# Ledger of designs, part 20: VHH binders against Chlorophyllide a oxygenase, chloroplastic (CAO)

Target 1, 101 residues: Chlorophyllide a oxygenase, chloroplastic (CAO), of Arabidopsis thaliana (Mouse-ear cress) (q9mba1r221to321)
Amino acid sequence: WYPVAFTADLKHDTMVPIECFEQPWVIFRGEDGKPGCVRNTCAHRACPLDLGTVNEGRIQCPYHGWEYSTDGECKKMPSTKLLKVKIKSLPCLEQEGMIWI
Key: E = the ipSAE of ESMFold2; O = the ipSAE of OpenDDE; V2 = 0.75 times the mean of E and O plus 0.25 times the DockQ between their complexes.

## First folded at step 22 (VHH)

Design e2 (from x6 with S30D E31D W32Y N35H S50G Q54N G55S S56G R98K; framework vhh_brivekimig_d4; at its last look DockQ between E and O 0.43; V2 from the best seeds 0.00; counts 0 for: pae E 9.4 > 2, grease 26.7 > 24.2, SAP .708 > .668)
Fold by OpenDDE, look of step 22:
Order: structure tokens, then sequence, then C-alpha cells
Structure e2 (fold): chain B 101 residues (1-101), chain A 118 residues (1-118)
């Protein structure tokens, strides 16, 4: 486990982009308030997700509005049929004022 | 029916500028990312630039980065492409395209011709 962000920086409507294992990731809180960590790359057009918003525990891509849960599963695809799409995720926990992955 | 009408093309000298417009109708314009695509004579289509539904995310092809600027006015259902420092290799038919899935975009308009020549 590695500390990658401060708990204080991770609000319900904020996200924290990080570089880890030579890959871009983004941390945000899910619907249950627990932190999640997913690839900072939308499966649709590879847009950085940290440029978007967190909506009710889902991270929304600013390009087309695709939304992902903390487990990386795409939950919404505006203007198209919802397909089974998932981006990579990492285990994430909150402890001692820090977010860990 | 989706309709896209490009305008603003013309003949310019190298180093010149043009501003292209694309009037969109037949769909909810601000629900879709939009793209500019060009096709030079004897070549296949080349993606030029893309802009998200709310302009919050923008991408350019390396060949036009720093010279072209994509923008949109959702209140007017219009897409724009400001082209500066034009080069002869920019000569092409320029198309605006609505973003699609799973395909990135579909070219179905007539395009506007940009000719860069001394």
Amino acid sequence: as target 1 above (101 residues)
Amino acid sequence: EVQLVESGGGVVQPGGSLRLSCAASGFTFDDYAMHWVRQAPGKGPEWVSGISWNSGYILYADSVKGRFTISRDNSKNTLYLQMNSLRPEDTALYYCAKDTYPDAFDISSQGTLVTVSS
C-alpha cells in the first residue's frame, strides 16, 4: 500500500489525478463515499477523466459524458446503447488521513 | 435528418488565415462532440480536430497543433475552425462531422474547399 492523496483533498465532488506504476490514475469517492481509483483514461476516446466531474459517486468524462463507478465499470453512455465496458481499477482505502492504493 | 453545412473555404496564400464555419441541424448539437476532418486530393480523410459537447476538452492533430483553433457556439448550433499560418499541405476539402459511436464520426456533408497556394 502506498499513500497517494490526502483525505482532505478528496471530497465527494472532487478528484485527485495521480501517476502510479507509470500509468495515469484518478481517485474519487463512490456513491458509498469510499475512495476508488481508476485509470485516468476514458474507454471511449481516451480522454483524461480528471478533466471531468464527479457526479453522485461516478466520474464523468468531459468529452461525451460517459460515467464510471469506482470499480471502473461504465454506468452511462449518453446518446448510445449502454455497452459492457470497464476500465482498470486499483484497490483503494482510506486510513490515517490518507488515501492508499 | 442530420445536416451539416460547411462554409468559409477559399483560396489563400501560404501564411494566410481562414475561418471555417459549420451550421448544424437535425440533432441536439450540444449533446455531441464535433470534429473537423479534411481530405486532400488523392488522399484519404484526415482527422483535424475535435471538441467536446461543452468545449471542455479539445484535441488537435499534430499537423495542425498550434495553428488551428476549434471552437463552437452551442446557442447558434455552429462549429468553427480558425486556421492560421496556412500551408500548401493544408489544401483539402474540410468537413465537419458529428461524433458517433462506435465509429468516431461520419462524413456526409459536402465540405468546404480550402486551397493554399502562392
Scores: ipSAE 0.385, ipTM 0.720, lowest interface PAE 1.1, mean pLDDT 94
Fold by ESMFold2, look of step 22:
Structure e2 (fold): chain B 101 residues (1-101), chain A 118 residues (1-118)
Amino acid sequence: as target 1 above (101 residues)
Amino acid sequence: EVQLVESGGGVVQPGGSLRLSCAASGFTFDDYAMHWVRQAPGKGPEWVSGISWNSGYILYADSVKGRFTISRDNSKNTLYLQMNSLRPEDTALYYCAKDTYPDAFDISSQGTLVTVSS
């Protein structure tokens, strides 16, 4: 496990972008308030997700408005036909005042 | 059948401006993000800019930020690239591309040539 952020830095509607394992990741809180970690790259055109928003526990890519849950599953896919899409996610823990991946 | 036809290229002096157009047909234009890609002589393709379906999010390569402006007119099914402060290194064949999931770009068009030379 790697500590990547402080609990106090991750609020309800914020994101913490990180670089780990030579890949970009982003940390955000799901609907249950627990942190999740997904690849910081929209499946569509690699738009960095940290440039978007967090809405009701889902991260929204600003390019086409695709939304992902903390497990990386695409939950909303406006502006294109519905497809089943999932981006990479990592296990994510909150303990000791920190977020771990 | 998807068709993309670029126009507006030409020869300009450094510091000049050009506006490229891309006429799209064969798909619902306003459902897709669109991109400009260029290929300089002797080099591989380089992504230049992208624009979301509703123009709400726009991306530029670092090499063109502040000089190029991507835009679209969904009522005319047309993508644009306004190129200002052109430099010799902007010389390339310019293509537009439809953003298609899950594939990368489909750039089977002819492109439009931009030459920046004194």
Scores: ipSAE 0.006, ipTM 0.199, lowest interface PAE 9.4, mean pLDDT 76
ESMFold2 (binder alone), look of step 22: mean pLDDT 81; pTM 0.821

Design e3 (from x6, 14 letters changed; framework vhh_surovatamig_d1; at its last look DockQ between E and O 0.50; V2 from the best seeds 0.00; counts 0 for: pae E 8.4 > 2, grease 24.8 > 24.2)
Fold by ESMFold2, look of step 22:
Structure e3 (fold): chain B 101 residues (1-101), chain A 118 residues (1-118)
Amino acid sequence: as target 1 above (101 residues)
Amino acid sequence: EVQLVESGGGLVQPGGSLRLSCAASGFTFSEWAMNWVRQAPGKGLEWVATISWDGSYTLYVDSVKGRFTISRDNAKKSLYLQMNSLRAEDTAVYYCARDTYPDAFDIRGQGTLVTVSS
């Protein structure tokens, strides 16, 4: 496990972009308040997700508003009908005032 | 009816520049991410560049980074590709496309031919 952020830095509407395991990731909080870590690359056109927003536990890509839950599943595709699409996620936990992946 | 009309291609020497234009009509241009794609003779389509709906994010295939610039003007419903330092490998018909899923490219025009030759 690697510590990548302080608990206090991860609010419900913020995200923390990181680079770990030679890939870009972003951490954010889900609806349950628990942190999640997904690849910082939207499936639609590889847009970095940290350029978007976090709303109600989902990260929204600025491309066409594709939204992902903390497990990487795409939950909303405003510009097309919803299809099953998932981006890579990592195990993520919060302990000792830190966020770990 | 969705229409995309490419222009600005031509014959150019290596190291030269061209600026491609794409005029859009029949849809709300400002709501769509847009792409340039190209097709070299005897090859399949190659994605070249993408620009987000508001122009805030761009992405390029590695072979054109630093040489090509995608841009858009939502008020004029126009997409552009500034191509500098052109090489023979850039020779292709260039198309603009709406970014769609699962077919990532909604091509509607005839394209514009760019030929880079001594």
Scores: ipSAE 0.012, ipTM 0.217, lowest interface PAE 8.4, mean pLDDT 78
Fold by OpenDDE, look of step 22:
Structure e3 (fold): chain B 101 residues (1-101), chain A 118 residues (1-118)
Amino acid sequence: as target 1 above (101 residues)
Amino acid sequence: EVQLVESGGGLVQPGGSLRLSCAASGFTFSEWAMNWVRQAPGKGLEWVATISWDGSYTLYVDSVKGRFTISRDNAKKSLYLQMNSLRAEDTAVYYCARDTYPDAFDIRGQGTLVTVSS
């Protein structure tokens, strides 16, 4: 486990982009309030997800509005039928004032 | 019926400016990312710029960065392309195109001709 963010920086409507293992990730709180970590790249057109918003525990891509949960599963695809799409995720926990992956 | 109608093209001198417009109808404009694409004489279709559904995110082809600005008014169901510092190589028919998945563009208008010449 590696500390990658401060708990104080991770509000319900904020996200923290990080680089880990030479890959871009983004940390945000899910619907249950627990932190999650997913690849910071939308499956649609590779847009950085940290440029978007956190909506009800899902991160929304600013490009087309695709939304992902903390497990990386796409939950919403505006302007298209919802397909089975998932981006990579990492185990994430909150402890001692820090977010760990 | 889904429809896109471009306008604003014309003849301009190098260094001049034009503002293109695209009127959308027949679909919920505010839910779609939109694009400008162009086709120069004798060349293939070239992507120019993209704007996200809410206008918060924009992308440009390198050759127009700093010169072109894509914008939208969702209330008016309109897409715009402000073109400054126009060059001869910008001469093309410009199309607005609706962004889709998995295909990039499913519909575009009739296009508007932009001619940059001295």
Scores: ipSAE 0.252, ipTM 0.628, lowest interface PAE 1.6, mean pLDDT 92
ESMFold2 (binder alone), look of step 22: mean pLDDT 89; pTM 0.904

Design e4 (from x6 with E31Y I58T; framework vhh_brivekimig_d4; at its last look DockQ between E and O 0.82; V2 from the best seeds 0.00; counts 0 for: pae E 5.5 > 2, grease 29.8 > 24.2, SAP .751 > .668)
Fold by OpenDDE, look of step 22:
Structure e4 (fold): chain B 101 residues (1-101), chain A 118 residues (1-118)
Amino acid sequence: as target 1 above (101 residues)
Amino acid sequence: EVQLVESGGGVVQPGGSLRLSCAASGFTFSYWAMNWVRQAPGKGPEWVSSISWQGSYTLYADSVKGRFTISRDNSKNTLYLQMNSLRPEDTALYYCARDTYPDAFDISSQGTLVTVSS
């Protein structure tokens, strides 16, 4: 575990993009308010997810509106029926005023 | 039935401007990212530009970057392409197309012809 963001920077409607393990990730709060960390690349067209928004604990891709939960599972596809799609996620916790992965 | 109807094409001199429109019907326009695609005589289809479902994210082919601007009005179910500094190589039939999953777009409309010549 190592700190990657400040708790104060992670509001319910904000996200924090980071680079870790030579890959892009994005941190956001889930529906339960707990932080999550998923790959900062949409499974559809590889759009950076940090360019989008956090909606009710899900990160939404600005390109097609695909939404992902903190576990990386896609929960919404506006222009198509929902398919089983998942992006990579990392364990994430909040402690001592910091977000850790 | 899904319908896309392009308009705004015409004949223009090099350096001129045109604004294309695409009227969409038969589907929830605001749920779809949209594309402009063009096909020049004797060539295959060429992707021109894409716009996200809500318009906050746009992409352009290198050949049109800085000259073309894609936009949309979801309240009017309309897609636009502002084309400035037109060049003869921009001459083509221009199509609007839905961005389909997983990685394609459907061209089923008649298109609008853009001719750039002196």
Scores: ipSAE 0.836, ipTM 0.909, lowest interface PAE 0.5, mean pLDDT 95
Fold by ESMFold2, look of step 22:
Structure e4 (fold): chain B 101 residues (1-101), chain A 118 residues (1-118)
Amino acid sequence: as target 1 above (101 residues)
Amino acid sequence: EVQLVESGGGVVQPGGSLRLSCAASGFTFSYWAMNWVRQAPGKGPEWVSSISWQGSYTLYADSVKGRFTISRDNSKNTLYLQMNSLRPEDTALYYCARDTYPDAFDISSQGTLVTVSS
């Protein structure tokens, strides 16, 4: 496990971009308030997700508005019917004032 | 009926500027990231630039970076490409296209011809 962020820095509408395991990741809180860690690369056009927003526990890519839950599943595609798309996620836990992956 | 209508092309000398427009109708323009694509005579389509659905994130091919600026006005359903410092290699038919998954472009228009020549 690696400590990658402070609990106080991860509020309901914020995200913490990190680089770990030679890959870009982003940490944000899901609808249940628990942290999640997903690949910081939207499946559509590889846009960095940390340039977007967190909306009701989902991270929204700024490119085409695709939204991902903390498990990496795409939950919303504004311009089309939802397709089965998932981005990579990592186990993530919150303990001792820190976020760990 | 989805329609994309390009305009603003023409003949210009090297170093000149043109502004292309793309008028969209028949779909919800503000839901779509948009692209400019060009096709020189005898060549396949070349991606030029992309803009996110609300205009906050833009991408450019290396060959046009710093010279071209993509923009959009969602209230007017219009996409733009400001082309500065034009070079002869920019000569092509320019198309606007909706950005479609997975990474395909939906080109459904006639394009607007840009000719850069002395």
Scores: ipSAE 0.067, ipTM 0.439, lowest interface PAE 5.5, mean pLDDT 79
ESMFold2 (binder alone), look of step 22: mean pLDDT 83; pTM 0.845

Design e5 (framework vhh_brivekimig_d4; at its last look DockQ between E and O 0.59; V2 from the best seeds 0.00; counts 0 for: pae E 6.4 > 2, unsure alone 60.6 < 65, grease 24.5 > 24.2)
Fold by ESMFold2, look of step 22:
Structure e5 (fold): chain B 101 residues (1-101), chain A 125 residues (1-125)
Amino acid sequence: as target 1 above (101 residues)
Amino acid sequence: EVQLVESGGGVVQPGGSLRLSCAASGFTFSEWAMNWVRQAPGKGPEWVSSISWQGSYILYADSVKGRFTISRDNSKNTLYLQMNSLRPEDTALYYCARDTYTVEYSGTQDAFDISSQGTLVTVSS
């Protein structure tokens, strides 16, 4: 496990982008308030997700508005039928005042 | 009928400016990312710029950064390209294209499913 953020730095509507394992990741809080870690790359056109927003516990890509839950599953695709798309996620826990992956 | 119709092309001197418009109909414009593409005579298509569905994320080709500005007005279903400081090498047929969002078409150049017919921009002295 690697400590990558302080609990106090991760608010309900914020994102913490990180570089770990030579890959870009982003940390955000899900609908249940628990942290999650997903690859910082939208499945469509590789748009960086940290340029978007967090809404209702889902991170929204600014390019086409695709929304991902903390497990990496795409939950919303405006203007198209919802395709079964998932981006990579890492285990993520909150302990000892820190966020770990 | 899904349709993109562009206008605003013409002949301009080097250093001049033109503003292209692309009017959309037959689909919900505000839910789609849009692109400008150009094709010079005798060459393949060259991607120019992209704008996200709400206008918050914008990309440009290196060849046009700082000179061209993409924008959109979702209330008018219209996409724009403001071209400033035009050069002779900008001479091309310019067309707008609707960005596809299916995983099956994950390549950037293969991601356009509907395009306009194009408007000719000629930059010459």
Scores: ipSAE 0.034, ipTM 0.416, lowest interface PAE 6.4, mean pLDDT 77
Fold by OpenDDE, look of step 22:
Parts: sequence; C-alpha cells; structure tokens
Structure e5 (fold): chain B 101 residues (1-101), chain A 125 residues (1-125)
Amino acid sequence: as target 1 above (101 residues)
Amino acid sequence: EVQLVESGGGVVQPGGSLRLSCAASGFTFSEWAMNWVRQAPGKGPEWVSSISWQGSYILYADSVKGRFTISRDNSKNTLYLQMNSLRPEDTALYYCARDTYTVEYSGTQDAFDISSQGTLVTVSS
C-alpha cells in the first residue's frame, strides 16, 4: 500500500490524478463515499477522465459524458444505449488521513 | 429526422476570416459531441475539429490548430467554426457531423455521419 493523496483533498466532487505503475490513474469518491481508483483513460476515446467531473460518485468523461463507478464499470453513456464497458481499477482505501492504493 | 445545416461559407482571400455555423435539429444536441469535417476537391474527408457535448473538451487537426476555433451554443442547437488566417489549402466543403460511436465487444468505432450538404469555403487570391 502506498499513500497517494490526503483525505482532506478528496471531497465528494473532487478527484486526484496520479501516476502509478507507469500508468495514469484517478482517485475519486464513490456513491458510498469510499475512495476508488480507476484508469485515467476513458474506454471510448482514451480521454483523460480527470478533465471531467465527479457526479454522484461517478467520474464523468468530459468528451462524451460517459460515467464510471469506482470499480471501473461504465454506468452512463449519453446519446447511446448503455453497453457493457469497464476500465481497470485498483484497490483503494482511506486510513490515517490518507488515501492508499 | 436528424438534420444538420451548415452556413457561412464563401469566397475569401488568403489571410481572411470566415465563421461557419451549423444548425442542428431532430436530436438532443447537448448530448452529442460534434465535429467539423471538410472535403477538398478530389480528396477524401478530413477531420478538422471536435468539441465535447458540453464544450469543455476540444480537439483540432494540426493543420488548423491556432487558426480555427470550434464552439457551440447548446441553447441554440448550433455549432460554430471561426476560421482565421485562411489559406488556399483550406478550400473545401465543410460539414458538421455528430460523433457516432459504436462499442463492439471491448472496443469502440468512430464514424462521422456526413449527410448534410455542407458549406463551401473558397480561399483564393
């Protein structure tokens, strides 16, 4: 486990982009308030998700509005039918004032 | 029925400017990322620029970067392309097109739905 962000910096509507294992990731709080970590790359057009917003515990891609939960599953696809799509996620926990992955 | 109607084209001298508009109807405009695509005589379609559904994410082809500006007004269902410092090689029919995407298996496929008439931009001295 590695500390990657402060609890105080991770609000319900904020996100923290990080690099880990030479890959881009983004940390945000899910609907249950627990932190999650997913690839910072939308499955649609590889747009960085940290450029978007956090909406009700989902991270929303600014390009087409695709939303992902903390487990990496796509939950919304505007302008199209929702299809089975998932991006990579990492285990994430909050402890001692820090977010860990 | 989905309709896209381009306007604003014309004849300009090199270095001149034009502003294109695209009026959209028949779909929820604010839910779609939009594109400008152009086709010069004797050439295939060339992507020019893309703008996200809410306008916060924008992309340009290298050939127009720094000269063209894409924007949108979702309240008016209109897409715009401000073209400055026009060059003869910018001469083309310009089309607005929705981002049409299909997710097949674990991948996505991009397509430009060019079904409109376009607006002609001619840059010549």
Scores: ipSAE 0.807, ipTM 0.911, lowest interface PAE 0.5, mean pLDDT 93
ESMFold2 (binder alone), look of step 22: mean pLDDT 76; pTM 0.766

Design e6 (from d2 with W32H L59K; framework vhh_brivekimig_d4; at its last look DockQ between E and O 0.65; V2 from the best seeds 0.00; counts 0 for: pae E 6.0 > 2)
Fold by ESMFold2, look of step 22:
Order: C-alpha cells, then sequence, then structure tokens
Structure e6 (fold): chain B 101 residues (1-101), chain A 119 residues (1-119)
C-alpha cells in the first residue's frame, strides 16, 4: 500500500491527481463518500480527467462529459447512448488519516 | 443529414485577420466537441484547434497559439475561428470537424473555406 493523499484534502467535489508506477492516476470520492483511484485518462480521447469535475460521485471528463465511477466504469456519455466502457482502477482505502493505493 | 458548412475565407495580407464560421445542422451541436483542421496545397492535413462540447477545454497547435482563437455559440449551432496576425504559411483550406461519439471517429466537411495570405 502507498499513502498518496491526506483524508482532509480529499473533499466530495475535488480530485487528487497522482503519478504512480509511471502512470497517471486520479483520486476522488464516490457517491458513498469512499475514495477511488482511476486512470487519469478518459477512454474517449485520452483527455486528462483531472482537468474536469466531480459530479455526484463521478468524475466528468471536460471534452465530451463522459463520467466515470470510482471503479472506472463509464456511467454517462451525454452525447450518445451509453456504451460499455471501463478505465483501469486501483484498490483504494482510507485509513489513519490517509488515502492509500 | 449531418452538414458542416464553412465560410469566412478569403485573400488577406500578412498580418491581417479573418474570422471563419462553421454552421452545423442535422445533429445536436451542443453535444459534440469541435475541431478546425487545415490543409495547405501539396501538404497533408494539419490539426489546428479543438474546443470541448461546452467550450471549457480548448487546445491549439503550437503553430497558431496566441494568434488564433476558437469559440462556439451553441445557441446558434456555430463554430468560429478568429485568425489574427496571419502569415503566408497559414494559407490553406480550412475545415471544421465534428468529434463524434465514438473513439477514433471524426466527421469532416468535404468543402472547407480557403484562406490565402499573400501580399
Amino acid sequence: as target 1 above (101 residues)
Amino acid sequence: EVQLVESGGGVVQPGGSLRLSCAASGFTFSEHAMNWVRQAPGKGPEWVSSISWQGSYIKYADSVKGRFTISRDNSKNTLYLQMNSLRPEDTALYYCARDTHYPDAFDISSQGTLVTVSS
């Protein structure tokens, strides 16, 4: 496990971009308030997700508004019928005042 | 039928300005990111600029950064490119392109609007 963020710094509408194992990741809180870690790359056009927003526990890519849950599943595609798309996610837990992956 | 119709091209002196428009119809314009692409005579196509579906994310090619401004008016279904400080190397046929719903797919108009920068 690697500590990557403080619990107090991860609010319901924020995200923490990190670089781990030579890959970009982003941490955000899901609808249940628990942290999740997903690849910081939208599946559509590889847009960095940390440039977007967190909406109702989902991270929204700024390019076409695709939304991902903390498990990496795409939950909304505003411009089309939802396709079955998933980006990579990492196990993520909140313990001892820190977020761990 | 999806249609993209460019206008606003013409002949201009170096250092001049032009404003291109792209009128969109046959689809919900506000649900798509849009792009400008240009092709100079005898060269391959060159990406110029992108704008996200709501206008919050904008990107430019280095060759035009600081001189060109992409914008959109979703209430008028129109994409714009303001081109300032034009140079002879900006001479090209300019196309607007719809970024589609699907990975690796773009809709590009077949007509374009010609911009010629020459003294």
Scores: ipSAE 0.037, ipTM 0.434, lowest interface PAE 6.0, mean pLDDT 77
Fold by OpenDDE, look of step 22:
Structure e6 (fold): chain B 101 residues (1-101), chain A 119 residues (1-119)
Amino acid sequence: as target 1 above (101 residues)
Amino acid sequence: EVQLVESGGGVVQPGGSLRLSCAASGFTFSEHAMNWVRQAPGKGPEWVSSISWQGSYIKYADSVKGRFTISRDNSKNTLYLQMNSLRPEDTALYYCARDTHYPDAFDISSQGTLVTVSS
């Protein structure tokens, strides 16, 4: 486990982009309030997700509005039929004022 | 039926400005990213700019960066392209193109508006 963010910096509507294992990731809080960590790249057109918003525990891509949960599953695809799409996620926990992956 | 109608084209001298508009209908405009694409005489289509569904994410081709500004008004179902510091090489038919989720990134189904930059 590695500390990657402060608990205080991770609000319900904020996100923290990080680089870990030579890959871009983004940390945000899920619907249950627990932190999650997913690849910072939308499966649709590879747009950085940290440029978007957190919407009800899902991270929303600013390009087309695709939303992902903390497990990496796409939950919403505006203007198209929802398909089975998933991006990579990492285990994430909150402890001692820090977010760990 | 999806309809995109471009307007605002014309003849302008080098260094001049034009503002293009695209009126969209037949689909939920606010749910789609939009693009401007142009085609110069004797050349293939060239992507110019893209704007996200809500307008917060924007991209430009290097050839127009710093000179063109893409914007949208979802309440009016309209896409815009402010073109400043126009150059002769900007001469082209300009098309409004809706992003698609199929093999093609966007659809060009409109007639376009002609921009001619000439001294």
Scores: ipSAE 0.796, ipTM 0.900, lowest interface PAE 0.5, mean pLDDT 94
ESMFold2 (binder alone), look of step 22: mean pLDDT 82; pTM 0.827

## First folded at step 23 (VHH; framework vhh_brivekimig_d4)

Design f1 (from x6 with W53S Y57S D99S; at its last look DockQ between E and O 0.07; V2 from the best seeds 0.00; counts 0 for: pae E 17.9 > 2, placed apart)
Fold by ESMFold2, look of step 23:
Structure f1 (fold): chain B 101 residues (1-101), chain A 118 residues (1-118)
Amino acid sequence: as target 1 above (101 residues)
Amino acid sequence: EVQLVESGGGVVQPGGSLRLSCAASGFTFSEWAMNWVRQAPGKGPEWVSSISSQGSSILYADSVKGRFTISRDNSKNTLYLQMNSLRPEDTALYYCARSTYPDAFDISSQGTLVTVSS
């Protein structure tokens, strides 16, 4: 584990983009208040997710509104029937005032 | 290309003070939490302090708490470490870093040497 963000910087409706393992990731809080880390690339059109918003503990891509939970599973596809789609996620832990992956 | 350049190291007596600087380029400094890490000769890297992207959260290792102060100036892309009440155990190469896995920190620069000796 290593620290990537502070607890105080990660509120219920914010996101923290990071670069780790030479790949883009984004950190946000789920509905249970626990942090998660997912690939910062929407599965639909490869749009960076950090350009979007956090809704109800899900990060929403700004292009077509696909929403992802903290485990990377796509939970909402506003303009189409929900298909089973998942983006990559990393284990994520909050302790000692910091967020760790 | 990401570049971090440390400066401000030197030789000081126990009880003395030094101020380290880290100039950043090649990335959006204001979006990243930053760290100071040190490495004594023949030992592994030791985390010293972290500061959030906007400076709202700060953490210190117990060994430096109360003596060292981390700060940043996002308008100058610069990270600082004010080191007071220096002890011989603080002797090390000091690096600034963004967090990375699996190394924990990306130490690809020369660092700045701090030597605390009578």
Scores: ipSAE 0.000, ipTM 0.126, lowest interface PAE 17.9, mean pLDDT 74
Fold by OpenDDE, look of step 23:
Order: structure tokens, then sequence, then C-alpha cells
Structure f1 (fold): chain B 101 residues (1-101), chain A 118 residues (1-118)
């Protein structure tokens, strides 16, 4: 475990993009308020997810509105039938005022 | 077989310096992010520092920021940790480990002992 972001920077409606080991990730709070970390790349057309919004614990891609939960599972595909799609996620915890992965 | 061999540990007085090395073999070193982890007697493993495969990203624990420097030489399959301004609380076995997400650090090597005492 190592710290990647400050708790104070992670509000319920904000995202914290990070680069971890030359890979892009994004941190946000899930529906339960706990932090999650997923790849900062939409599975649809590789749009950075941090350019979008956090809606009720899901990050929404600004390109086509795909939404992902903290475990990386796609929960919404506005333009098509919802398929079983998942992006990579990392274990994430909040402790000592920091977000850890 | 993946093999990591740490060296450079020893006994040093507070304020002293040591340089640790980790010789890697059995995998393509340049494709892996590497980490230093330490474990003091009676305590769990503590993350110290991480460096990306090409060295473009570096992270430090707050406890060692400004004192320790992680680096690597991919041409020599070697990871380094320069430790300056050492403190008694830095006393521990130091291990190098590959980053294996999503799993925790896999410490399988013998480590090198760093003892900081007056």
Amino acid sequence: as target 1 above (101 residues)
Amino acid sequence: EVQLVESGGGVVQPGGSLRLSCAASGFTFSEWAMNWVRQAPGKGPEWVSSISSQGSSILYADSVKGRFTISRDNSKNTLYLQMNSLRPEDTALYYCARSTYPDAFDISSQGTLVTVSS
C-alpha cells in the first residue's frame, strides 16, 4: 500500500486522476462513500474518464455517458443494451487522511 | 525463476548513509515497477518507495521523503536505494519487490539488514 491522494481532495462529486506506474488511473468515491480506483480509460472508445462527472458513486464518461462503479464494472450504456463490461480496478482504502492503493 | 537479492545493509550511526542494491534476475527487469519495503522486528511490512519500470514515476513514504532516493539501472537489472540522514527508526530488514497488482507486495527475498544505532 502506498498513498496516492489526499482525502480532502476526494469529495463525493470529484475525481482525482493519478498516474501509477506509467498507467492512468482515476480515484473517486462510490455509492457507499468509499474510495475506488479504476483505469482512467473508458472501455468504449478510450476516453479519459476524469474528464466526466461523478454521479451517485459512478464515474460517467463525457463522450457517450458510460458509467462505471468503483470495482470497474460498467453500470450504464445509454446508447446500447447494457453489456457485461469491466475495466481494471485497484484495491483502494482511506486512512490517515490519505487515499491508498 | 524470479530472483531478487538485496545487499548493502550494515550498521551505521544516526545521521549516516547507506546505499542498498537489489540484483534482479529471472524476469525482464525493465518491464516491472519496483519497490522497496522494510520490516522492523515485531512490526509488519512498511512500504518505503516505488519506481516505475522506466523510472519516470517515483513515490516515497512520508517517513523517508527528503532522505531516501530510489533509482534503477535497467542495463544492470539493479534497483537502488540511497539512504541519507538515517535514523534509529529506519532500522529494519529491507526488501525489494516487484509490483504485482492487485496483490500486495510479494516479499520472497532474504532482504538486507539496516541497523541504525549510536
Scores: ipSAE 0.032, ipTM 0.294, lowest interface PAE 4.5, mean pLDDT 89
ESMFold2 (binder alone), look of step 23: mean pLDDT 84; pTM 0.838

Design f2 (from x6 with Q54R I107H; at its last look DockQ between E and O 0.80; V2 from the best seeds 0.00; counts 0 for: pae E 5.5 > 2, grease 25 > 24.2)
Fold by OpenDDE, look of step 23:
Structure f2 (fold): chain B 101 residues (1-101), chain A 118 residues (1-118)
Amino acid sequence: as target 1 above (101 residues)
Amino acid sequence: EVQLVESGGGVVQPGGSLRLSCAASGFTFSEWAMNWVRQAPGKGPEWVSSISWRGSYILYADSVKGRFTISRDNSKNTLYLQMNSLRPEDTALYYCARDTYPDAFDHSSQGTLVTVSS
């Protein structure tokens, strides 16, 4: 575990992009308020998710509006039937004023 | 039935401008990111530009950056492509296309022909 963001910077409607393990990731709070960390790349067309918004604990891709939960599962596809799609996620915890992965 | 109808093509001299339109019907336009692609004679299809469902995210091919502007009016179910500083190499049949999953474009139109010639 190592710290990657401050708790104060991670509000319910904000997200923190980071680079770890030579890959882009994004941290945001899930529906339960707990932090999650997923790849900062939409499974559809590889759009950076940090360019989008956090909606009710899900990050929404600005390209087509696909939404992902903190576990990386796609929960919404506005233009099509929801398909089983998942992006990579990392274990994430909040402790001592920091977000850790 | 999904329909995409392009218009606005024509013959223009180098350095000229054209504005293409794509009228969409048969689907919820506002839920789809849209694309312009083109096909020059004797060449394969070339991606030109993309715009997100709400217009906040836009991409251009390097070949058209700074010259072309993609936009959309969801209230009119219409996609646009403003083409400035046109070059002979821009000569092509232009299509509008929906993004499909995975990694595909969907269009069923005849396109609109753009000819840039002196």
Scores: ipSAE 0.654, ipTM 0.849, lowest interface PAE 0.7, mean pLDDT 94
Fold by ESMFold2, look of step 23:
Structure f2 (fold): chain B 101 residues (1-101), chain A 118 residues (1-118)
Amino acid sequence: as target 1 above (101 residues)
Amino acid sequence: EVQLVESGGGVVQPGGSLRLSCAASGFTFSEWAMNWVRQAPGKGPEWVSSISWRGSYILYADSVKGRFTISRDNSKNTLYLQMNSLRPEDTALYYCARDTYPDAFDHSSQGTLVTVSS
C-alpha cells in the first residue's frame, strides 16, 4: 500500500491526479463518500479525466461528458445509448488521514 | 435531418491563412465533440483536430500543431478552423464531423476545398 494523498485534500467535488505504477490515475470520492482510484484516461478518446469534473460521485470526462463511477464503470454517455464500458480501477483505502492505493 | 455545411475554402499562396466554418443543424450541436478531417485527392482521410463539446479540451495532429486553431461557438452552432502558415501539403478537401464511438467519423457533408499553391 502507498499513501498518495491527504484525506483533507479530497473533497466531494474535487479530484487528485497521481502518477503511480508508471500509469496515470485519478482519485475522487464516490456517492457513498468513499475514495476510489481509476485510470486517468477516458475510454472514448483518452482524454485525461482530471481535466473534467466530479458530479454526484462520478467523474465526468470533459471531452464528451462520459461519467465513471469509482469502480471504473461508465454510468452515463451523453448523446448516445449507454454502452457497457469500464476503465481500470485500483483498490483504494482511506486511513489515518491519508488515501492509500 | 443532420446537416453539416463547410465553407471558407479557397486558393491561397504558401504562408497564407484561411478560416473555415462548419454550420451545424438538425442535432443538438452543444452535446457533441467535433472534428476536422481532411482528404487529399487519391488519399485516405486524415484527422486534423478535435474539440470537446464545451470547447475545453482540444487536440491537434502533429502536422498542424502551432499553425491551426480549432474553436466553436455553441450559440451559433458553428465550428471553426483557423489555418495559418499554410503549406502545399495542406491542400485537401476539409470536412467537419461529429465525433462518434467506436466508429469512424461521419462524412455525410460535401466539404470545402483548400488549395495551397504558388
Scores: ipSAE 0.071, ipTM 0.449, lowest interface PAE 5.5, mean pLDDT 79
ESMFold2 (binder alone), look of step 23: mean pLDDT 82; pTM 0.831

